# Ledger of designs, part 6: miniprotein binders against b1l550

Target 1, 279 residues: b1l550
Amino acid sequence: MRLPEELLERARDIHSEAPSHRIKLDRVGSFGLKVPVEFKGFLLLAEADVWVSLPEGRRGVDLSRQVEAIYELSNPPKDPFSLCREAAISLLEKLNYADSSGVSIRFDAPLQDGESLKYYGVEISSIASDEIINKIRVEILGMTACPCTAELIRAYKSSEIAATHTQRSLGILEVSTKAEHPDPDKLASIIERAMSSPLRTYTKRPDEGGLVIRSLSNARLAEDVVREMIHLFLEEFGHLPEDTHILAAVRSMESVHMHDIYAERSFSLDEIRKEISSH
Short names: E, the ipSAE of ESMFold2; O, the ipSAE of OpenDDE; V2, 0.75 times the mean of E and O plus 0.25 times the DockQ between their complexes.

## First folded at step 15 (miniprotein)

Design c1q (at its last look DockQ between E and O 0.40; V2 from the best seeds 0.00; counts 0 for: pae E 10.5 > 1.5)
Fold by ESMFold2, look of step 15:
Structure c1q (fold): chain B 279 residues (1-279), chain A 80 residues (1-80)
Amino acid sequence: as target 1 above (279 residues)
Amino acid sequence: SRVRIRVEGDDPEKLREAIRRIIELAEKLGLKVRVFRYGDEVWIFIRGVPEEVLEKLAEEIRKIAEELGVKVEYTIYKEE
């Protein structure tokens, strides 16, 4: 049943009233929306959150306008980065009482793996005010091999036995910048290259052997993986604005332990350059 | 109607001048303008554009873009 439209002429607009407690809110929004996106030739169903700031003198947000803002831009499906940015701008335009808006979009990104596919996690966001701040987080699994155990085994058999424990490790890169979002495939590649070896969807025995040999040849501590991620990031993305903020992290699910190891470093580009130049 | 204009260019001086002229155009017509910056892109939103002036506004913006050597994307949205 649809109520008569004429009631809107006589009903109070609750949202535009002043609240009984005049307190500004930072984020008021609709979370967990499903939106179609097109990412590098793939049509994906992503999850999105949309929000705006709410000034102290306004009681509520017109939530239907929030949902309208992202859905009118998502049909037909398009690139998630453009959708994210344009929706954040559209939110601020549609809800003119807000001084800021935000959109986040989360999806699993397909990645070619020989004749098959694998995936990695992506979350992008755009925060709009008088400028736009773009944020991207990429998470991908790789393999790490312990160098400490490898060295002990090498010393035991004088290099005739090459062995160590290996495990899955989750690599994380998060970037916050005024520039365009970095390409998530390049961030995923940086993470994988920092690991001892990439993971495969499937292998034949010769390929599996090669993967293990690679991991042993590139044995790394979790700490070293983080350092290598930072090094590779700076080589590819060192041109970003100086106030760009990065978090690099790894969570290693150590195969010989009941617990995980975690290492991380956060920095701005200007901070890390000063740190490197001081040595 | 509302109008969205995306402006981009390699020359910061020309980009700044193009943006200034577009804003000036809208303000002379008494229209509300909001500007967003993202890298070398600038997004300009003009609200409350009368239907009768939409094509003239688009023509003037294209002239500014051509004169200053900047790229523009002009999109018209009908207001409900």
Scores: ipSAE 0.000, ipTM 0.362, lowest interface PAE 10.5, mean pLDDT 86
Fold by OpenDDE base, look of step 15:
Structure c1q (fold): chain B 279 residues (1-279), chain A 80 residues (1-80)
Amino acid sequence: as target 1 above (279 residues)
Amino acid sequence: SRVRIRVEGDDPEKLREAIRRIIELAEKLGLKVRVFRYGDEVWIFIRGVPEEVLEKLAEEIRKIAEELGVKVEYTIYKEE
């Protein structure tokens, strides 16, 4: 049912009213929108969040305008990086009372694995105010083998090949920068290379065996993985601005425990460079 | 009205100069300016532009762009 437009003339504009409490809000928006994006030749349906700040003197945000802003830019589908940036800017344009805006787009990114596909999770964001800050979060699963158990078994069996428990581990890299969004495929690659071994969508039996043996020969603690991620990140992305902020983390779904092992480091490029140079 | 200006250029020095001049132009007119940078592109928003100034502003910006060899897109948005 559509209400007659004439009724709108009688209705007060609730959103533009002064609130009962004059308090600024940092983010007001629509979360869980579905928008099409083009990524690496794939047309994907992504989840999107859009928001703006709300000044203390305004009761509510024009939410319909927010939704319109992102969908106007999503047809035809475009890359999620441009969509985030352009939508963030458009939000500030359409909602002139806002001093900041943000867009976040989440989807599973396809990654070639032989003749099949694997994937990683990605969240691409842009926040606009007096400047644009770009953020990207990549999450990809790998496999880790425990070096502690391996050492115990080696000591017990006196064998050269040490058996150990293996598990899936989730690696996370989150980068916030004033520069362009870092390449998510490169970030995913860094995480995989930091693990004991990558996961495969499918394997033949000989390949499966090889994958496990590789993991055993490259046993790593969750802490090791995080440190390796940081090391590899610096090699690949050390050229980013010094105020670029990074979160490197691993959540290991330990196969011998009911709980997970978690490790993380948050840092700016400036901070980590000073730390490494001091050794 | 609000004016949105997109500035693009391959020469960083010329790009910076173009941005500077556009900002100064707006400031001289007593207008509020917001600037967003992304890679080699810059977005400039000028708020509160009187209707009678829109064309003149566009022309001045065009001249800056031509002089410095940068690409400029000028868009007008009606403010509520």
Scores: ipSAE 0.063, ipTM 0.535, lowest interface PAE 3.3, mean pLDDT 90
ESMFold2 (binder alone), look of step 15: mean pLDDT 78; pTM 0.742

Design c1r (at its last look DockQ between E and O 0.96; V2 from the best seeds 0.00; counts 0 for: pae E 1.55 > 1.5)
Fold by OpenDDE base, look of step 15:
Structure c1r (fold): chain B 279 residues (1-279), chain A 80 residues (1-80)
Amino acid sequence: as target 1 above (279 residues)
Amino acid sequence: SRVRIRVEGDDPEKLREAIRRIIELAEKLGLKVRVIRYGDEVWIFIYGVPEEVLEKLAEEIRKIAEELGVKVEYTIYKEE
């Protein structure tokens, strides 16, 4: 059912009215939209959030206009990086009362694993004001082996390869920069290489054994993983602007405990360079 | 009408000058202007442009672009 358009002449524009309390809002928008994106040759249905700031003198945001902005840019489907950036700009263009806008797109990114696929989680964002800040968050699962338990068992039973508990660990890299979004595949690779071993979608028996042996021979604390992630990140992305901000984190789903072990470091490229140079 | 201007240039000084001149044009006309910077690319939005001014504005912006050697894309939209 569609209401007659003539009713608009009699109805107040609620959104443009002065609010009861003159307070600016940072983000007002639509969350949980579904938009198609093209990524690495795949057409994916991604989840999207769109928002703008709201000045103190305006009661509400034109939400329909926000939705239109992103969907206009989503047909035909394009890469999520351009979509985020262009949509953020378009939001500010169309909603001239806003001083800032933002777009976030989330999906599971395909990652080749032999003849099959594994995946990592990715959230791509752009925030626009007088400038644009691009943000990307990558999450991928790996495997860690505990070096502490391995050392205890080695001390108890003299063996070349000591048994130890292994678990799934979630590695996280979040990057905010005024430059282009960093390559999420490279970020995922950094996380996997920082762990004891990667996960595999499928394994044959010899491959499975090798994977476990590799993990045992490369036992790492959650702390080790985070430090290795940072090290590898600097090698690959040290060319980014100095004001680029990074969060490196690991959540280890410990197999001997009911709780997780968590480690993180937040830093700018400028800060971490100074830290490394100090010793 | 709303005008969208995309300016791109690898020379920061020329780019800055182009932006300045375009903003001044809009201000002289008493129009609202928004500027978004991204690397060597700049987006300028001018709101409430009278129909009779659109062509003249476009021509003046093209002259600025030619003089400073920057790339400019000029697009007109009806305001909602």
Scores: ipSAE 0.626, ipTM 0.876, lowest interface PAE 0.8, mean pLDDT 92
Fold by ESMFold2, look of step 15:
Structure c1r (fold): chain B 279 residues (1-279), chain A 80 residues (1-80)
Amino acid sequence: as target 1 above (279 residues)
Amino acid sequence: SRVRIRVEGDDPEKLREAIRRIIELAEKLGLKVRVIRYGDEVWIFIYGVPEEVLEKLAEEIRKIAEELGVKVEYTIYKEE
């Protein structure tokens, strides 16, 4: 059923009224929208959140205009980074009472894995005001091998057994910058190279054996995985603005424990350079 | 009408001056203006532009772009 349009002339515009309590809100939006994106030749179904700030003098946000802003830009499907930034700009353009806007887009990114594919998690956002801050979070699983157990087994009656426990570990890189979003494949590669070995979609037994041997010869503490991620990140992305903020983290699903371990470091590029140069 | 202006330039000082002059034009007309900066690009939105002013405003912005050597894209939207 559709109501008569004549009612718009007589009804109160609730959203444009002043609220009873004049309190500014930081984020008012529509979350969990499904949008198509084109990523490196793949057509993916992503999830998006859109929001704006709401000034103290405005009771509500024009929610249909928010949704319109991103859907108008998503047909035909385009690159998620362009969509994210353009939608954030469009939100501020269309909702001229807002001081800031934001768009987040989440998807599983395909990555070549020999003759097959594997996937990793990507979440990007663009937050617009008088400038744009771009954020990207990449999460990918790898394999870690415990060096402590490896040493204990080596020492056990002068054993020749090369063994330790291995587990899946989730590596996380999150970057917030005024520059364009870093390439998520490069971030995923940094995480994988910091691990004891990558995970594969499938392997035949000889290749599986090689992967395990690699992990045993490249045993790493979770703390050192994080340090290696930071080292590799600085090597690849040290050119980003000084106020770029990074979080590097690992959540290790330790195979010999009922619980996970977690290590993280956050920093700005300016901060970490000063820290490194002081040693 | 709403006017969308994208300004692009390699020289930060020329770009900054172009933005300042465009904002000044809108403010002298009593119009609301919004500016979003991203790298070497700047987005300027001017709201509530009367129909009779659109051509003159476009000409003034074109002159600013030519004088300062910045690239400008000018688009007109109907406000609803």
Scores: ipSAE 0.572, ipTM 0.861, lowest interface PAE 1.5, mean pLDDT 89
ESMFold2 (binder alone), look of step 15: mean pLDDT 79; pTM 0.755

## First folded at step 17 (miniprotein)

Design c1s (at its last look DockQ between E and O 0.88; V2 from the best seeds 0.00; counts 0 for: pae E 1.6 > 1.5)
Fold by ESMFold2, look of step 17:
Structure c1s (fold): chain B 279 residues (1-279), chain A 80 residues (1-80)
Amino acid sequence: as target 1 above (279 residues)
Amino acid sequence: SRVRIRVEGDDPEKLREAIRRIIELAEKLGLKVRVIRYGDEVWIFIYGVPEEVLEKLAEEIRKIAEELGVKVEYTIYKWE
């Protein structure tokens, strides 16, 4: 049913009014939208949030224009990074009373894993104002092996025994930059390479043995996983703007304990370079 | 009408000058302007453009782009 258009002259435009309390809002938007994206040859169903700032003198946001901004750009499906940035620009274009806009897109990124696939978590965002700030968070599981237990067992009378406890660990890299979003596969690779061994979708017995031996040969404390992530990140992405902000973290689900271990470091490129050069 | 302009160039000084001149054109007409910068690209939105000035504005922007050696994409939205 369509209502008569002549009602427009009789009805208040609630959204364009001034509010009773003139308080600006930082994020007003539509959250949990389902959008198709094309990522490295895969068609994925992603989840998106879109928002704008709202000035203290405007009561509400034109929410249909927010949905329009991202859905017009999502057909046909395209890469999520272009979608994210272009939607953020379109939001600010269409909602001219806002001084900033934002778009977040979340999906599980597929990786080839032998004859199968595995997945890791990706969330990207673009925040637009007079400039654009791009943010990406990557989460991937790997395996860690405890070096403390390994050393204790090596020192035990049968030094030819190479053993320690292993566990799944969740590695996290989060990058905020004025440059393009870093490639999530490269971020995932950095995280996996910092760990004792990658996880596989499945293995057969000889491959499983090799994976475990690799982890024992590469035993690392959670703290050193984070340090290695930072080292590898600087090698790959040290060219990014100096005000680029990074968070590197690992949550280790320690197999011999009832609790997790967590290590984290956040820094800007300028900050970490000063820190490293001071020693 | 709303005008959407994408300006791109590898020479930062020429890019800045092109943007300055485009903004100046819109401001002299009393029109609202929004600018978003991203790398070597700049997005300029001009709001409330009267239909009778659309072609002249487009022509002036093309001349600026040609004089300064920047790439310009110009789109008109008549029913915003």
Scores: ipSAE 0.556, ipTM 0.854, lowest interface PAE 1.6, mean pLDDT 89
Fold by OpenDDE base, look of step 17:
Structure c1s (fold): chain B 279 residues (1-279), chain A 80 residues (1-80)
Amino acid sequence: as target 1 above (279 residues)
Amino acid sequence: SRVRIRVEGDDPEKLREAIRRIIELAEKLGLKVRVIRYGDEVWIFIYGVPEEVLEKLAEEIRKIAEELGVKVEYTIYKWE
């Protein structure tokens, strides 16, 4: 049942009214939208959040207009980077009372793993005001082997390749920049290379054994992984603007503990360069 | 009507000057203007443009673009 449109003429515009409390809000929008995107030849259904700021003198946001903005741009499906940026701009265009807007798009990105596929998590965002800031967060699982236990066992049995506990670890790279979004596949690769070994979707016995041996031969603390991620990031993306902000983190689901081990470093490119140069 | 102006240029100084002049045009008309910068691209939105001014505004912007050697796309969105 649809209400008669004539009622709209008599109804108050609640959103445009003055609020009871004159307070600006940073983000008001619709979260958990589903939008199609094209990524690496795949048509994917992504989750999207859209929002704008709300001035102190306005009670509410025109939410329907926000939803319209992103869906107009989603047909036909396009790459999520362009969609994110263009939608953020469109939001500010359409909602002229807002001084900032934002769009976030989340999906599992396919990654080739031999004859099969694995995946990593990606969140692409754009924040618009007088400028645009692009943000990307990549999360991918890998495997870590503990060097501490390995050293203890080595000392005890004098083996060349010491046994140690292994676990899944989640690596995270988040980049915020005024430049274009960094390539998420490259970010995922950096994370995998920083760990003891990558994970595989499908392994046969010989492959599995080899993967474990590689991990044992490349045992790393969570701290080591983060530092390696940063090092590899600087090699690949050192050309980004100096004010680019990075979060590098690892969450290790330790197999000998009930809890996880977590390590992170947040930094700008200029800050980390100065730090490294001081040694 | 709402006007969307996309300005592109590889010379930052020329781009800045183009933006300045476009803003001044809008201000002279007493219109609300929004500017968003991204690299060498700039979006300018002008709100509440009277229909009778749309063509004149477009022509003035075109002249600025030609003088400064920047690329401009001018789009009109009429209010329903």
Scores: ipSAE 0.580, ipTM 0.858, lowest interface PAE 0.8, mean pLDDT 92
ESMFold2 (binder alone), look of step 17: mean pLDDT 78; pTM 0.747

Design c1t (at its last look DockQ between E and O 0.83; V2 from the best seeds 0.00; counts 0 for: pae E 2.6 > 1.5, pTM O .699 < .8, unsure alone 67.366 < 70)
Fold by ESMFold2, look of step 17:
Structure c1t (fold): chain B 279 residues (1-279), chain A 109 residues (1-109)
Amino acid sequence: as target 1 above (279 residues)
Amino acid sequence: SRVRIRVEGDDPEKLREAIRRIIELAEKLGLKVRVIRYGDEVWIFIYGVPEEVLAKLAEEILKIAEELGVKVEYTIYEDGKRVEIRVTGSDPEELLKKLAEAIKKLLEE
């Protein structure tokens, strides 16, 4: 059912009125939108959030304009990074009363794993004002092997037992920069290479044995994984602007404990370079 | 009408000059302007452009683009309509004629 358009002339425009309390809002938007994206040849269903700032003198946001800004650009489906940036620009254009806009897009990224696929988590965002800040968060599971227990077992008698506890660990890299979003596959690779071993969708017994041997040969504390992520990140992305901000973290689901261990470090590129060069 | 101008150029100095001149045009007309910078691209939005000014504004922007050798995309938003015309400094008379025809068709639809 469509209402008569003549009602638009008689109804108040509630959104353009002044609010009873003149308080600026930082983020007002539509969250949990389903949006199709084309990522590296795959058609994926992503989840998006869109928002703008709201000045103290404006009562509400035109929510249909917000939704239009991203859906207009999502058909046909396209690259999520372009969609994210262009939607953020379009939001700020369409809602000219806002000082800033933002778009987040979340999806599970497919990654080749032998003859099958595995998946890792990606969330990208673009925040526009007089400039654009791009943010990407990548989360991927890997395997860690405890070096403390490995050393105790090695020291037992003549080290005839090669064993330690292993567990899944969630690696996290989050990057905020004025440059283009880093490639999520490269961020996922950095995380996996920092772990004791990658996880596989499935393996045959000889390949499974190889993964276990690799993990034991590459035992790492959660703290070591975070440090290795930072090292590998600097090798791959040290060219980004100096004010680029990074968070590197690991949540290890320790197989011998009722609780997880967590390690993290946040830094800017200029900060970490000064720290490393002093050692 | 609302106008979107995307400016891109190989020479940063020429790009900055083009942006400055476009912003000055909008300010001389007393129009609201918003600028967003990203890498080698700049997005300029001009709001409340009267219909009779659309062609004149495009003409001046095309002259700036040709003089400085920058790439310009000129888009008009008119009450939910969209016209996108990509302009480069090759033959401004033909481009202006096509732009004027597109604006006329947009306003009559």
Scores: ipSAE 0.410, ipTM 0.734, lowest interface PAE 2.6, mean pLDDT 86
Fold by OpenDDE base, look of step 17:
Structure c1t (fold): chain B 279 residues (1-279), chain A 109 residues (1-109)
Amino acid sequence: as target 1 above (279 residues)
Amino acid sequence: SRVRIRVEGDDPEKLREAIRRIIELAEKLGLKVRVIRYGDEVWIFIYGVPEEVLAKLAEEILKIAEELGVKVEYTIYEDGKRVEIRVTGSDPEELLKKLAEAIKKLLEE
């Protein structure tokens, strides 16, 4: 049942009313929208959040206009980076009372793994005000082998390749920049290369054995992985603006403990460059 | 009517000057302006533009663009009907013609 449109003339505009308490809100919007995006030749259904700020003198946000803004831009489907940025701008354009807007788009990115596909998690965001800040978060699983246990076993059995416990580890790179979103595939590659070995969707037995041997020969602490991620990131993305902010993190699902091991470093490019140059 | 202006320029000083002049123009007309900067691109939104002023505003913006050597994209939105008139180009005369046609279409609807 659709109500008659003429009712809009009779009804109060609740959203434009003064609130009972004159307090600005930072984010008001619709979360958990589904939007189609095109990524690397794949048509994906992504989850999206859209929001704007709300001034103290306005009771509510025109939520329908927010939803309209992103869906207008989603047809035909486009790359999620452009969608994110353009939608953030469109929100500010359409909602003239807002001083800031934001869009977040989440999906699993396909990654070629031989003849099969694996994936990594992506969250792309754009925040607009007087400027645009682009944010991307990439999460991908890898494998780590513990160097401490390896050293103990080596000392005990005098083997060239020491056995050690291995586990899945989640690597995380989050980048916030005034530049374009960094390439998520490159970020995923950095994470994988920083770990003891990558994970595979499908392995034949010889390949599996090789993967494990590689891991054992490249044993790394969670701390090592984070440092390696930072190093590799600087090599690939050192050209980004100095005020670019990075979070590098690893969560290791330890196979010998009931808990996870976590390590992280948050830094700006300016900060980390100064730190490295001082050594 | 709402006007969207995208300004692009390789020279930051020229870009800043273009933005300044556009803002000043809008303010002189008593119009609400929003500016968003993204790299070497600037997005300017002008709200509440009277129909009779649209053509003049566009002309002045194009003059600014020509003088400063910046690229300008001019789009007009009517409240409730998205008439996206994307005027892109380096030729002011062509842009003005397209704009005039677009405005005419907006007025006929």
Scores: ipSAE 0.353, ipTM 0.672, lowest interface PAE 1.3, mean pLDDT 87
ESMFold2 (binder alone), look of step 17: mean pLDDT 67; pTM 0.635

## First folded at step 18 (miniprotein)

Design c1u (at its last look DockQ between E and O 0.89; V2 from the best seeds 0.00; counts 0 for: pae E 2.4 > 1.5, pTM O .583 < .8, unsure alone 66.421 < 70)
Fold by OpenDDE base, look of step 18:
Structure c1u (fold): chain B 279 residues (1-279), chain A 109 residues (1-109)
Amino acid sequence: as target 1 above (279 residues)
Amino acid sequence: SRVRIRVEGDDPEKLREAIRRIIELAEKLGLKVRVIRYGDEVWIFIYGVPEEVLAKLAEEILKIAAELGVKIEYTIYENGKRVEIRITGDDPEELLKALAEAIKKLLEE
């Protein structure tokens, strides 16, 4: 049943009323929207969050306008970077009482793996105010081999390649910048190269064996992975603005423990360069 | 009514001047202005534009573009109607043509 439109003339605009408590809110919006995006030739259904700030003198946000903003821009489907940025701008345009807006778009990004596909998780965000800050988070699984156990086994029984426990590890790179979003495929590649070995969706026996041998020959602590990620990131993305902020992290789902091992470093480009130059 | 303006230019000084002039124009008219900067792009939103002023505002914006040789795209939102005009180039004649087309489009809506 649809109510008569004339009721809008008689009804109070609840959103525009003064709140009982005059407090500004940082984020008010719709979370878990589904929007189509085009990414690397794939049409994907992504999850999206849209929000704006709410001034202290306004009771609520015009949520329908937020939803309209992103869907208007989603047809036809476009790349998630442009969608995110343009939607953030559109939110500020449509909601003139907001001093800031934000959009986040999440999906599994396809990555070619021989004749099959693997994937990484990606979240693309833009926050708009008087300027735009772009954020991207990439998460991809790899494999790590423990160098400590390898050393113990080597000491116990002389072997050219020491056995050790291996596990899946989730690598994370999060970048916040006033520049364009960095290439998520490059970020994923950095994470994979920082691991002992990548994961594969499909392996033949020789391929699987080679993957394990590679891992064993490139045993890395979780700490090693994070440091390698940072190193590789600086090589690839050192051209970004100095105020660019990075989170590099790994969560290792340790195969010999009930718990995970986690390591991270948060830094700005200027900070980390100063640190490295001091050694 | 609301007007969205995107300003682009290769010359930072011309871009800054264009933005300044647009803001000043809006302020002179007593209009609310929001400015978003992103790289070499500037988005200007003008709110509360009276219908009778829309045509004049568009004309003046186009004049600014012509004088400075900057690319200006603007969209007018009024009562659910959307008018989008894109002006590109540094050639005054092209800009004049774009102005004429813009005016025509505004009159047809």
Scores: ipSAE 0.315, ipTM 0.671, lowest interface PAE 1.3, mean pLDDT 84
Fold by ESMFold2, look of step 18:
Structure c1u (fold): chain B 279 residues (1-279), chain A 109 residues (1-109)
Amino acid sequence: as target 1 above (279 residues)
Amino acid sequence: SRVRIRVEGDDPEKLREAIRRIIELAEKLGLKVRVIRYGDEVWIFIYGVPEEVLAKLAEEILKIAAELGVKIEYTIYENGKRVEIRITGDDPEELLKALAEAIKKLLEE
C-alpha cells in the first residue's frame, strides 16, 4: 500500500524543526547499505555507511536524501574509491545544512595467489567539509614464527632443529591523509612482507615445507612485525603529506596460548621521521 | 536554482584564481556558496540562484574558465530539471551560445 502524496501537505516536517535540546551531532546517517563496486576487474558486494553532521538548530536529517546520494552513483557499479569520494561530496551538496559528510565502504579485496585468489579486508572512508580527508584500513592474515621458542630449541642439547610455534596473525594498516587513498594492494603487501611468511590459499607438500622453513628463517616478535610494517610503509609512502596519520598493528593468534597478542603504534609522518632521525 | 560547478586544472595558481573569482561573483549576488577542495579538483555549489540571473551568472563563470584555461563542468538544477555542460578552454563563444540556448529552453518549460 502506498499512502496518498497529499498527506505530505498535512503532516509536520519533523526533520526541519528545532530540537528541544540544541546540541549538534557529529554523525547522523544510514549504516549497513549494500552497494555494488568494481575493484580491479572484479564486481564485489560492498557495505557502506553514509552520514552528515547535524547542526544544533536542526532536529533531524533527511535520511532518504542520504541513501539517494550514494545509490544514484552506484549504478552502474564503479571503482569504490571514486564512489566513496563522490558520494561524500554529493551528501554535502544535497544536505546543505551539514558542516561535514562522510562515507565508508567495506569490502573483501581479491588478491592473486598462484592460480587462485585470496582475500583481505578493506575499509575506505572519505570525509568532506571544505576539504576531503581520505582514510583506508587494510587487514590481511599472515604467518608469524616465534623467535623466543626458536632460540630455546636451537640451544636445546646443541640441537640444529629449526622449529618454533607458528600462527596466523592479523596485520593492520590504517592511513588517514588529504591525498588519494593509498593502493590497498600495496598496503597488504607491506603487511605480508613484515610477517614471517604470507598465508597461501593452498600449497603442495614441497611448497608447504618451503613456506614453513622461510617463516622460521624470518621469525619475528609481534612488536618487530609492527616496526617492520612502519619501516616498509615509510619506504613506499614517505611522499605523502607530513600530516598523514598511520596506525600499524598486529593481532597474533598465538598457537601455544589461549589468548592473542596485540602490538600497535600510531604516528604522523613528520612525527616518526623526527623519532628515527634522533638515533 | 542550484548551480554545481566542478573546476579542475593543472596550474594551481590559475585554479585558485578561477575559484576566487567564481566565489566572489556569487557572493556579490548574495548567494550561499559551498566549496569542497580535493587535489586539482574543486567543487563549488551556488544556492538560491534567481531565474533572471542564470544566464548572466553562467556567462561570467564560463568567461573566467576560458580566461584561466581551467576545465569546468557546469550543472544547473531547477525544479527537477538538469542542464549540464563541460568546458576545457576550447572555443568559449560557441559554448556560451549553447549554454544560453539551453538556459532559455530550461526556463520556457
Scores: ipSAE 0.437, ipTM 0.749, lowest interface PAE 2.4, mean pLDDT 86
ESMFold2 (binder alone), look of step 18: mean pLDDT 66; pTM 0.640

